# VH-VL binders against Putative multicopper oxidase GMC1 (GMC1): the designs that were tried, part 21

Target 1, 132 residues: Putative multicopper oxidase GMC1 (GMC1), of Saccharomyces cerevisiae (q04399r243to374)
Amino acid sequence: LINGKSSDGETIKIGFNTEYLLLRIVNSGMSGTQVFHLDGFQLIVLEADGIMIKPFIVQTINLAVGQRYTILVKLKSDTSFIRMINGCNKMMGYITKQWWFYKEGAHLDLPKNPNDVSIEHLPGFTKAELYR
Key: E = the ipSAE of ESMFold2; O = the ipSAE of OpenDDE; V2 = 0.75 times the mean of E and O plus 0.25 times the DockQ between their complexes.

## First folded at step 11 (VH-VL; framework fv_diridavumab)

Design k6 (from g3 with heavy chain S31R; at its last fold request DockQ between E and O 0.88; V2 from the best seeds 0.00; counts 0 for: pae E 2.6 > 2)
Fold by OpenDDE, fold request of step 12:
Structure k6 (fold): chain C 132 residues (1-132), chain A 121 residues (1-121), chain B 111 residues (1-111)
Amino acid sequence: as target 1 above (132 residues)
Amino acid sequence: EVQLVESGAEVKKPGSSVKVSCKASGGTFSRYAISWVRQAPGQGPEWMGGIIPIFDIANYAQKFQGRVTITADDFAGTVYMELSSLRSEDTAMYYCARGDEYIWGDYFDYWGKGTTVTVSS
Amino acid sequence: QSVLTQPPSVSAAPGQKVTISCSGSSSNIGRNYVSWYQQLPGTAPKLLIYDNNKRPSGIPDRFSGSKSGTSATLGITGLQTGDEANYYCGTWDDSLSDYVVFGGGTKLTVL
């Protein structure tokens, strides 16, 4: 589930003039490590489990059960959409979901989510939990 | 206008260390990634590493891991690159270059004039 | 040798158009934005194009950039004698420990 929805390919509208996204992400599941990735963007991690930390930059972040992060994302001027890739670690690999951020006023013809996403091959992916 | 002023030319012996400085002026310093890019004679540029001072995050190319150290002095608005265990193949022009704000950029919009480092016995 | 592949040299007469190619892979150009640099003899590189096709202030519109798939192209129209220089492409590589990679460079000669 993402924000209480089990569906894939959901969209989230962001402001037209958005230069930065501040995202609070939490693994509220009962089991399974969550993998979070924004295609083509770096994640500036500012807060972990409600505590301000020395920032670090990654392209992919893992969230253990109950773990929370605040991440800052810098957008480019021509960014019209952002593909969010989420993987949930299960016994036999990852259950993947893709959502989309899109700027208000943007005309997007988003295709159905491809099934060829490999969590293990995401840029910066590691099996290690990241804390700092 | 943003300017990057680098320290003067260096002549070093093999096995020694060199520390090059890059002072940024004309804008905000700490928010932008500063990278070091070297260029050997007749060759293309090679990224060595960089630092985002505001986060105190430094990253290095694998080739230079353990041999290069990049630091920043926010008060002085200066970034430093120290390269140890110098070899003859380290002879090159060393540039500091400004990248993106808060993140590792995929471009460099401002460059220093370069510091020549010559390694010879 | 270089992660990104460029032709070693190109040439054209003044007023003509030239293109310089930059070939990469899915882990660099295929996924990331491309930048281009001009390096005049005895000078530091100068940013010409960033984010595939954007020009910094002060760069004339006769310089253009494009990207398709795993390749990028720098276009120069209205070639001038002052354009004689080395040109390098650069980008981010997700598969390397090195974040930034450059091409081997292209020597542009104005005939």
Scores: ipSAE 0.830, ipTM 0.916, lowest interface PAE 0.6, mean pLDDT 92
Fold by ESMFold2, look of step 11:
Structure k6 (fold): chain C 132 residues (1-132), chain A 121 residues (1-121), chain B 111 residues (1-111)
Amino acid sequence: as target 1 above (132 residues)
Amino acid sequence: EVQLVESGAEVKKPGSSVKVSCKASGGTFSRYAISWVRQAPGQGPEWMGGIIPIFDIANYAQKFQGRVTITADDFAGTVYMELSSLRSEDTAMYYCARGDEYIWGDYFDYWGKGTTVTVSS
Amino acid sequence: QSVLTQPPSVSAAPGQKVTISCSGSSSNIGRNYVSWYQQLPGTAPKLLIYDNNKRPSGIPDRFSGSKSGTSATLGITGLQTGDEANYYCGTWDDSLSDYVVFGGGTKLTVL
């Protein structure tokens, strides 16, 4: 579940002139690693489990149960939509959800969610914990 | 006005090391990815690695992972590249180049004039 | 042995137009922005095009860029003798440990 929702294709509105996105993400599930990716963007990890860290940059991040990260994302000036891909590791593979960030004033006919996302093939994917 | 100035040309023996500097001026230094790109005669450019000084994050091309070190001195506004275990195929022009702000980029908007490293016996 | 493939040379007369292609794959050009560089003889590369089709200030609009699928194209119109140079494409490659790759270059001869 993402923010208590299991639905695919949800959207999150951001400001028209947003240059950076600051995300606080947490795996609040009972089991299973969560995978987080913003299609086309680098994730600057600034804080882990509530503590400021030496920053690192990844394209895809995983979170064990209870892990938290604060992530900074630099947007391009021509960004209208950002596809958020979330994967949940279960015993038989990954369950995926796709959400969208969109800028205020963007064309609201969002791209259709493709069904062909492969968590294992995301840029920078690893099953290893990135910070402990 | 952004300027990047590499240190002077070097002639080295095989098996030795070289350390080249790149002094940045005329703009913000520490927030940008500063990369080293080399170019052998008659060849295309080859990215070696870079550093984002404000985060103290260095990243290296796989080809150079075990023998290149890139560091920054924020006070001096200078980035250094040290290449060890030199071979004749390391003979090339070495450029420092400025990439994106805060992140690894896929383009370089400012280049130094380059410095030659020659490896010969 | 470049990951990005460019024709080795292209030529045209002054005032004419040319295009220079850059072929890659889904892990580089297909997913990522393309840049183009001009390298005049004896000089460092100079950025001509970034983000597929944008020009830095000071680059005339007779230089243009485009991208389709896994290929990118640099267009040059109104050729001048001063355009004689090597031209390189560059992009990020997700499959090669997230490192920047360049094409092998295209020599433009203005006859």
Scores: ipSAE 0.435, ipTM 0.781, lowest interface PAE 2.3, mean pLDDT 83
ESMFold2 (binder alone), look of step 11: mean pLDDT 88; pTM 0.911
OpenDDE, look of step 11: ipSAE 0.769; ipTM 0.900
ESMFold2, fold request of step 12: ipSAE 0.346, 0.340, 0.415; ipTM 0.726, 0.752, 0.770
ESMFold2 (binder alone), fold request of step 12: mean pLDDT 88, 88, 88; pTM 0.912, 0.910, 0.913
OpenDDE, fold request of step 12: ipSAE 0.827, 0.825; ipTM 0.917, 0.916

Design k7 (from g3 with light chain G90A; at its last look DockQ between E and O 0.70; V2 from the best seeds 0.00; counts 0 for: pae E 2.6 > 2)
Fold by ESMFold2, look of step 11:
Structure k7 (fold): chain C 132 residues (1-132), chain A 121 residues (1-121), chain B 111 residues (1-111)
Amino acid sequence: as target 1 above (132 residues)
Amino acid sequence: EVQLVESGAEVKKPGSSVKVSCKASGGTFSSYAISWVRQAPGQGPEWMGGIIPIFDIANYAQKFQGRVTITADDFAGTVYMELSSLRSEDTAMYYCARGDEYIWGDYFDYWGKGTTVTVSS
Amino acid sequence: QSVLTQPPSVSAAPGQKVTISCSGSSSNIGRNYVSWYQQLPGTAPKLLIYDNNKRPSGIPDRFSGSKSGTSATLGITGLQTGDEANYYCATWDDSLSDYVVFGGGTKLTVL
């Protein structure tokens, strides 16, 4: 679940003049690794499990159960929408969901088909750093 | 005015190492990705790797992984590239180039004039 | 073979228009922005186009860029003899984990 919601295609509004997103993400599940990705954006990881770390940059990040990250994302000036892809691993592969960030004034006509996304082929999936 | 100045030309023997510096002036240095790009005679450019000094994050092209090290000295405004185990095919013009701020970008807006590294017996 | 494919050469008369293609894949041009560079003989590459179609300050509007699918195009109108150079496209390739890739280059001859 994302913020207690299991539905696909949810949206999150952000301010019109936003240049950076600061995201605090956590895997609060009982089992299963979570995969997090923002289409077309790099994730600057600043904090792990409540502790400031040496920053690293990845395109896709994995969270084990109970892991937390604070992530900074630099937006482009022409960004209106950001597709968020979340994958939850199961023994048969990954179950995927997509959510959207959108700037105020953008129209809400977004694709809702995460099944065409291969979690294991997301940019940086196999090279994602685990907090140690 | 942003300027990037590479260190002077080098002549090296096979098997040795070379360390080239790039001094930045006239603009913000530490928050930008600074890359090294080489170009052998008659060939196209080839990205070797880069660094974002403020985060101390370096990335390297697969071809050069294990032979190249890129570091920065924020107070000196300088980025260094060291290439080890030199071969004759490493003879090229070496450029430093400035990319995007805080992230790895897909373009380089400022280039140094380049410095020659020649590897011969 | 370069990951990004460009024609080796192109030519046109002064005042004419020329286009230079750059062909890639879904892991590079298909997902990422393209940049273009001019390299005059004996000089460093110079940025002409970034973010597919944007010109930095000081680049004339007779240079243009576009992309469609997995291919990008540099357009040059009003050709001048000073435009004789090598032209390179570049982009990130997601399959190489942020490896920056350049095209093999296109030599433009103005006859």
Scores: ipSAE 0.386, ipTM 0.751, lowest interface PAE 2.6, mean pLDDT 83
Fold by OpenDDE, look of step 11:
Structure k7 (fold): chain C 132 residues (1-132), chain A 121 residues (1-121), chain B 111 residues (1-111)
Amino acid sequence: as target 1 above (132 residues)
Amino acid sequence: EVQLVESGAEVKKPGSSVKVSCKASGGTFSSYAISWVRQAPGQGPEWMGGIIPIFDIANYAQKFQGRVTITADDFAGTVYMELSSLRSEDTAMYYCARGDEYIWGDYFDYWGKGTTVTVSS
Amino acid sequence: QSVLTQPPSVSAAPGQKVTISCSGSSSNIGRNYVSWYQQLPGTAPKLLIYDNNKRPSGIPDRFSGSKSGTSATLGITGLQTGDEANYYCATWDDSLSDYVVFGGGTKLTVL
């Protein structure tokens, strides 16, 4: 579930002049490590579990059950949309979903391909964190 | 205008260490990633590593891990690169370059003039 | 040897157009923005293009950049003698410990 929705390919509108996104992500699931990724963007982690931490930068973040992060994302000047990739490890593999951020005025014909993403091939993904 | 001023040329023996400095002026220093890029004679640029001072995050190319240390002095507005266990292959021009703000950039908009490091027995 | 592949040299007469290609892979150019640099003899590299096709202030519109798939291209129109230099492409690579990768460089000769 993302924001209470089980659907895939949902869209979130952001302001036209947005330069930075501040995202608060939480794994509120009953089980399973969640993987979070924004295609083509670095994630600046500022807060963990409600505590301000020494910032670090990753491309992919793993969230254990109950874990929370505050992430800052710097957008490019020509960014019109952002592909959010989320996955959860199941016994038979990862279930992957994608959502989209899009700037006001941007076309909604987003290059959606839900089947072209493998969580284990995401940049910066580490399996070690899934088993911690 | 942003300027990156590097320390002077170095001549070193094999096995020794060299520490090059890069002082930034004319803009915000700590929020931008500063990278070290070297260029051997007749070769292209090679990224060595970098630091984002405000986050105190340093990253290194695998080739140089364990042999290079990059540090920053926010008060002095200076970034340092120390390369140890020098060998003849380390003979090159060493540039500091400013990347993007808060993140690791895929571009460098300001460059120092370079510091020549010569390693010879 | 370089992660990004460039032609070793290109040449053209003054006033003509030249293009310099930069070939990569899905883990670098395919996913990340490309930058281009001009390096005159005895000088540090100078940023020409960033974010695939953006020009920093002071760079004339004779210089252009484009990206498609896993390749990038630098275009130079109205070639001038002063454009004779080495040109390098660069980008981020998601698969390497080396965050930034450069092309092998292209020597541009103005005939």
Scores: ipSAE 0.757, ipTM 0.897, lowest interface PAE 0.7, mean pLDDT 91
ESMFold2 (binder alone), look of step 11: mean pLDDT 89; pTM 0.922

Design k8 (from g3 with light chain K54R; at its last look DockQ between E and O 0.89; V2 from the best seeds 0.00; counts 0 for: pae E 2.9 > 2)
Fold by ESMFold2, look of step 11:
Structure k8 (fold): chain C 132 residues (1-132), chain A 121 residues (1-121), chain B 111 residues (1-111)
Amino acid sequence: as target 1 above (132 residues)
Amino acid sequence: EVQLVESGAEVKKPGSSVKVSCKASGGTFSSYAISWVRQAPGQGPEWMGGIIPIFDIANYAQKFQGRVTITADDFAGTVYMELSSLRSEDTAMYYCARGDEYIWGDYFDYWGKGTTVTVSS
Amino acid sequence: QSVLTQPPSVSAAPGQKVTISCSGSSSNIGRNYVSWYQQLPGTAPKLLIYDNNRRPSGIPDRFSGSKSGTSATLGITGLQTGDEANYYCGTWDDSLSDYVVFGGGTKLTVL
């Protein structure tokens, strides 16, 4: 679930003038590692588990149950859409959802096919974080 | 207005190390990704690695992992690149280049004039 | 053996248009923005195009960029003798974990 919603293909509107996103993400589930990715963007990780850290930059981040991160994302000047890819680790692999951030005034004409993404092939994916 | 100035040319023997500096002036330094890019004669540019000084985050190309070290001195406005275990194939022009602010961008908007490192016995 | 393939040379007369291609793969051009650089003899590369098709301040609009699939193109119209240079494409490559990979270059000759 993302914000209590299980639907694939949901959209989140952001302001037209937005240059940065500040996201607080948490794996609030009872089991299973969550994978978080914003297609085409770097994730500047500023805070882990409520504590400010030495920043690091990744393209894909994993969260064990109860882990949380504060993430800064710099948008590009031509950004109209951001595909958010979330994977939930299950015994047979990953259950994948994709959501969209979009800037005010952008037309949402993207295909909303839930099966187009392989979690294991995401840029910057590392299995080391899955087994902590 | 941004200027990047590399240290002077160097001649080194195989197996030794070289440390080249890049001094930034005329603009903001610490929030930008500063990279080292080399170019052997007759070849295209090759990214070696870079640093984002404000975050103290350095990244290195896989080809150079383990023998390149990039550091920054925010006060002096200077980035350093040290390349160890030099070989004749490391003979090239070495540039410092400024990338994007806060992130690893996908282009370089300012380049130094370059400095030559020659590896010969 | 560059991961980005460019023709080794192109030529055209003054005043004409030329295009320079850059072919890559789904792990680089197919997913990521492309930049283009001009390198005059004895000088450092100079940014011409970023984010596929945007020009930095001071670059005239006779330079243009485009991208389709895994290929990118630099266009130069109104060709001048001062455009004679080497031209390089660059992009991020997800599979190499490299910040930027460059093409091998294209020598533009103005005759």
Scores: ipSAE 0.344, ipTM 0.743, lowest interface PAE 2.9, mean pLDDT 83
Fold by OpenDDE, look of step 11:
Structure k8 (fold): chain C 132 residues (1-132), chain A 121 residues (1-121), chain B 111 residues (1-111)
Amino acid sequence: as target 1 above (132 residues)
Amino acid sequence: EVQLVESGAEVKKPGSSVKVSCKASGGTFSSYAISWVRQAPGQGPEWMGGIIPIFDIANYAQKFQGRVTITADDFAGTVYMELSSLRSEDTAMYYCARGDEYIWGDYFDYWGKGTTVTVSS
Amino acid sequence: QSVLTQPPSVSAAPGQKVTISCSGSSSNIGRNYVSWYQQLPGTAPKLLIYDNNRRPSGIPDRFSGSKSGTSATLGITGLQTGDEANYYCGTWDDSLSDYVVFGGGTKLTVL
């Protein structure tokens, strides 16, 4: 579930002049490590479990059950949309979902490849964190 | 205007260490990633590593891990690169270059003039 | 040896157009923005293009950049004698421990 929705391909509108995106992400599931990734963007982690931490930068973040992060994302000037990739490890592999951020007023030409992403091939993905 | 001023040329013996400095002026120092890029004679540029001072995050190319240390002095507005266990292959021009703000950039918009490091017996 | 592949040299007469290619892979150019640098003899590299096709202040519109798939191209129109230099492409690589990768460089000769 993302924001209470189980569907894929959902869109979230952001301001046209947005330069930075602040995201608060939480794994509210009963089980399973969640993987979070924004295609083509670095994630600046500022807060963990409600505590300000020494910032660190990753391309992919793993969230254990109950874990929360505040992430800052710097957008490019030509960014019109952001592909959000979320996955959860299941017995037969990763269940992957995709959501999209898009700037208001931007031409929405979203690639429609819902199943072309493998979590284990995401940049910066570390399997070791999934088993901790 | 942003300027990156590097320390002077170095001549070193094999096995020794060299520490090069890069002083930034004319802009916000701490929020931008500063990288070290070297260029051997007749070769292309090679990324060695970098630091984002405000976050105190340093990253290194695998080739130089364990042999290079990059640090920043926010008060002095200076970034340092120390390379140890020098060998003849380390003879090169060493540039500091400014990347993106708050993140690791895929471009460098400002470069120092470079510091020549010569390693010879 | 370089992660990104460039032609070793290109040449053209003054006033003509030249293109310099930069070939990479899905883990670098395929996913990340490309930058281009000009390096005159005895000088540090100078940023010409960033974010695939953007020019920094002071760079004339004779210089252009484009990206498609896993390749990028630098275009130079109205070639001038002062354009004679080495040109390098650069980008981020998601698969390497080396975050930033460069091409091997292209020597541009103005005939």
Scores: ipSAE 0.772, ipTM 0.899, lowest interface PAE 0.6, mean pLDDT 91
ESMFold2 (binder alone), look of step 11: mean pLDDT 89; pTM 0.910

## First folded at step 12 (VH-VL; framework fv_diridavumab)

Design n1 (from f7 with light chain Y99W; at its last look DockQ between E and O 0.69; V2 from the best seeds 0.00; counts 0 for: pae E 3.0 > 2)
Fold by ESMFold2, look of step 12:
Structure n1 (fold): chain C 132 residues (1-132), chain A 121 residues (1-121), chain B 111 residues (1-111)
Amino acid sequence: as target 1 above (132 residues)
Amino acid sequence: EVQLVESGAEVKKPGSSVKVSCKASGGTFSSYAISWVRQAPGQGPEWMGGIIPIFDIANYAQKFQGRVTITADDFAGTVYMELSSLRSEDTAMYYCARGDEYIWGDYFDYWGKGTTVTVSS
Amino acid sequence: QSVLTQPPSVSAAPGQKVTISCSGSSSNIGRNYVSWYQQLPGTAPKLLIYDNNKRPSGIPDRFSGSKSGTSATLGITGLQTGDEANYYCGTWDSSLSDWVVFGGGTKLTVL
């Protein structure tokens, strides 16, 4: 679940002139590792489990149950939409969900998004982290 | 205005190391990716690695991993590149270049004039 | 060497249009922004195009960029003798953990 929702294709509005996102993400589930990715963007990890850390940059981040991260994302000036890909493992496979960040005033007809994305093909994804 | 100035040209023997500096001035330094790019005679540019000083995050091209170290001194506004185990093939022009802010970008908008490293005995 | 392929040379007369291609893969041009550089003899590279098709301040609009699939193209219209230079494409390669890659270069001759 993302913010209590299990549906695909949800959207999150951001301000028209937003240049950076500061995201605080947490795996609040009972089991299962969560995968987090913003398509086309780097994730600058600043804080882990409430503690400021030496920053590192990844394209995809894994969260075990109860883990939390603070991440910084720099947007480009022509960014209207950002595809967020979230995945979690289940018994024999993975469940992938897509959410969208969009700038205020952007046209809401989002890009076509069939079944062309899988967490196994995300940059920086490792299957070993899912079994932690 | 942003300026990047590399240290002076160097002549080194094979097997030794070289450390080149890049002084940045005229703008915000620490939040930008500062890269080292070399260009051998008759060749295209080749990215060696870079650093984002504010995060102390350095990345290196696979070809140079283990031979190159890139560091920054935020107070001095300077980035350093040290290349070890020099070979004749390392003879090239070495540039420092400014990339994107906070991230590893896909372009460099400011370049130094470059400095020559010659490896010969 | 680089995974980005450019023709080694192109030629055109003053006032004409020329295009320079850059071929890559899904891990670089196919998913990431492309930049272009001009290198005049004896000088450092100069950014000409960024974010596929944007020009930095001071670059005239006769320089343009585009991409389609895993290939990118630099266009130069109103060709001038001062445009004679080497041109390089560059991009981020996601399979190389954010490493920047460059093309081998294209020498433009203005006849």
Scores: ipSAE 0.316, ipTM 0.718, lowest interface PAE 3.0, mean pLDDT 81
Fold by OpenDDE, look of step 12:
Structure n1 (fold): chain C 132 residues (1-132), chain A 121 residues (1-121), chain B 111 residues (1-111)
Amino acid sequence: as target 1 above (132 residues)
Amino acid sequence: EVQLVESGAEVKKPGSSVKVSCKASGGTFSSYAISWVRQAPGQGPEWMGGIIPIFDIANYAQKFQGRVTITADDFAGTVYMELSSLRSEDTAMYYCARGDEYIWGDYFDYWGKGTTVTVSS
Amino acid sequence: QSVLTQPPSVSAAPGQKVTISCSGSSSNIGRNYVSWYQQLPGTAPKLLIYDNNKRPSGIPDRFSGSKSGTSATLGITGLQTGDEANYYCGTWDSSLSDWVVFGGGTKLTVL
C-alpha cells in the first residue's frame, strides 16, 4: 500500500515551479521491507527516524517496518514527470508499484507504466538490506 | 563568472602523498558537487570522487577508495584532494570540476585548468 | 576500458556534418542525463551539451545532442577547423559505485 492505496499507476501532483522535492517516506506496514526509487534521480537522505543524520546520497532506499526517512531530490528544469518505483518484500517475492509525480500545468498524458520493472534490478538495491 | 583555480604542478616520489587544492570564485560553491577528474597522458577523463560541501557528502570511485580523501573548506571556498601511496600510474593531469547542485556528475559546467602530478623515482 | 563506448575517431571536411555516438547501458545512459565535452589540445574539457540536448551559454547551435535508449549522439554541423579536438560523453551510474562515468573519447579530425 502507498498512502493507503494498493493500486498501480497513481499520480501525485507537484507545483509547477517545484525545483526540489522534500519527501518524508515511512514504512507503516505490518510486515515487509519497502523499497523506494525515483527513476533517473539521486536521493539525498537527510533524516532517519526523526533524527538528522550525516547526509548521504543513494539511488535506491530501503525502509524496514517502522522506518522513516526524509529525502531531498533536485529536479531538472525540464522535469515534467517523475517515475516512482516502490516495492515490497513479501515473504516469497516482491511486489512492485509505479507511481508518478507530475508538475501542474505540464500534465497532458502520463506515460503508461512499464511492466518490466522489478525492485531487485534497481540500481543500488541489495537484498541484504531487506532484512534489517 | 565562476572560476576554479587549482594549485600548482607537483612532482612526487612513489609512496608519497599529494594534496591538490581547488578554489572557487565568482559564484556559489557549497551546494554544488565538486568532483576530481584525472586524465593520464593519451587517456580519457577518469572520475576519482567528489564532495558536496554543504552536506559534507563525499563519494569516491571504487578504484581510489581508501587512497583518496576529498575535503572542503566552505569558508575558503576550497576543495582539496589528497591522494596517498602514489604510483607511477598516478602521473596525470588532475582537474577539479563543478557539477550541478546536489547532483553527482550528470554534467560539469566549470573546470579548473588542471594540476599536473608527476610520480617518478 | 571505459564504461561508455565511443568511436575512437571521426573525420570530415569543413562545412560538413559529423556525428559521434556514445553507447552505454540501462543503468547509466538508459536512465540518466548525458553530457558532452570538447577538449582542445592542451586544454581542460569544455562542456558542450548537458541534460541530453541542452547547450550552455556560448556554445553555438552547430552542436547538438540527442539520446535514445541506452545511446547518445553528438552532432556537429558546419564543421570548422577549430572543431578538431577530442570529444567525450559523460553521465552517472551508481550501480558501479562510481557515480560518474565517461566515454573513451573520440578524436575529430577536420580534413
Scores: ipSAE 0.775, ipTM 0.909, lowest interface PAE 0.7, mean pLDDT 91
ESMFold2 (binder alone), look of step 12: mean pLDDT 89; pTM 0.914

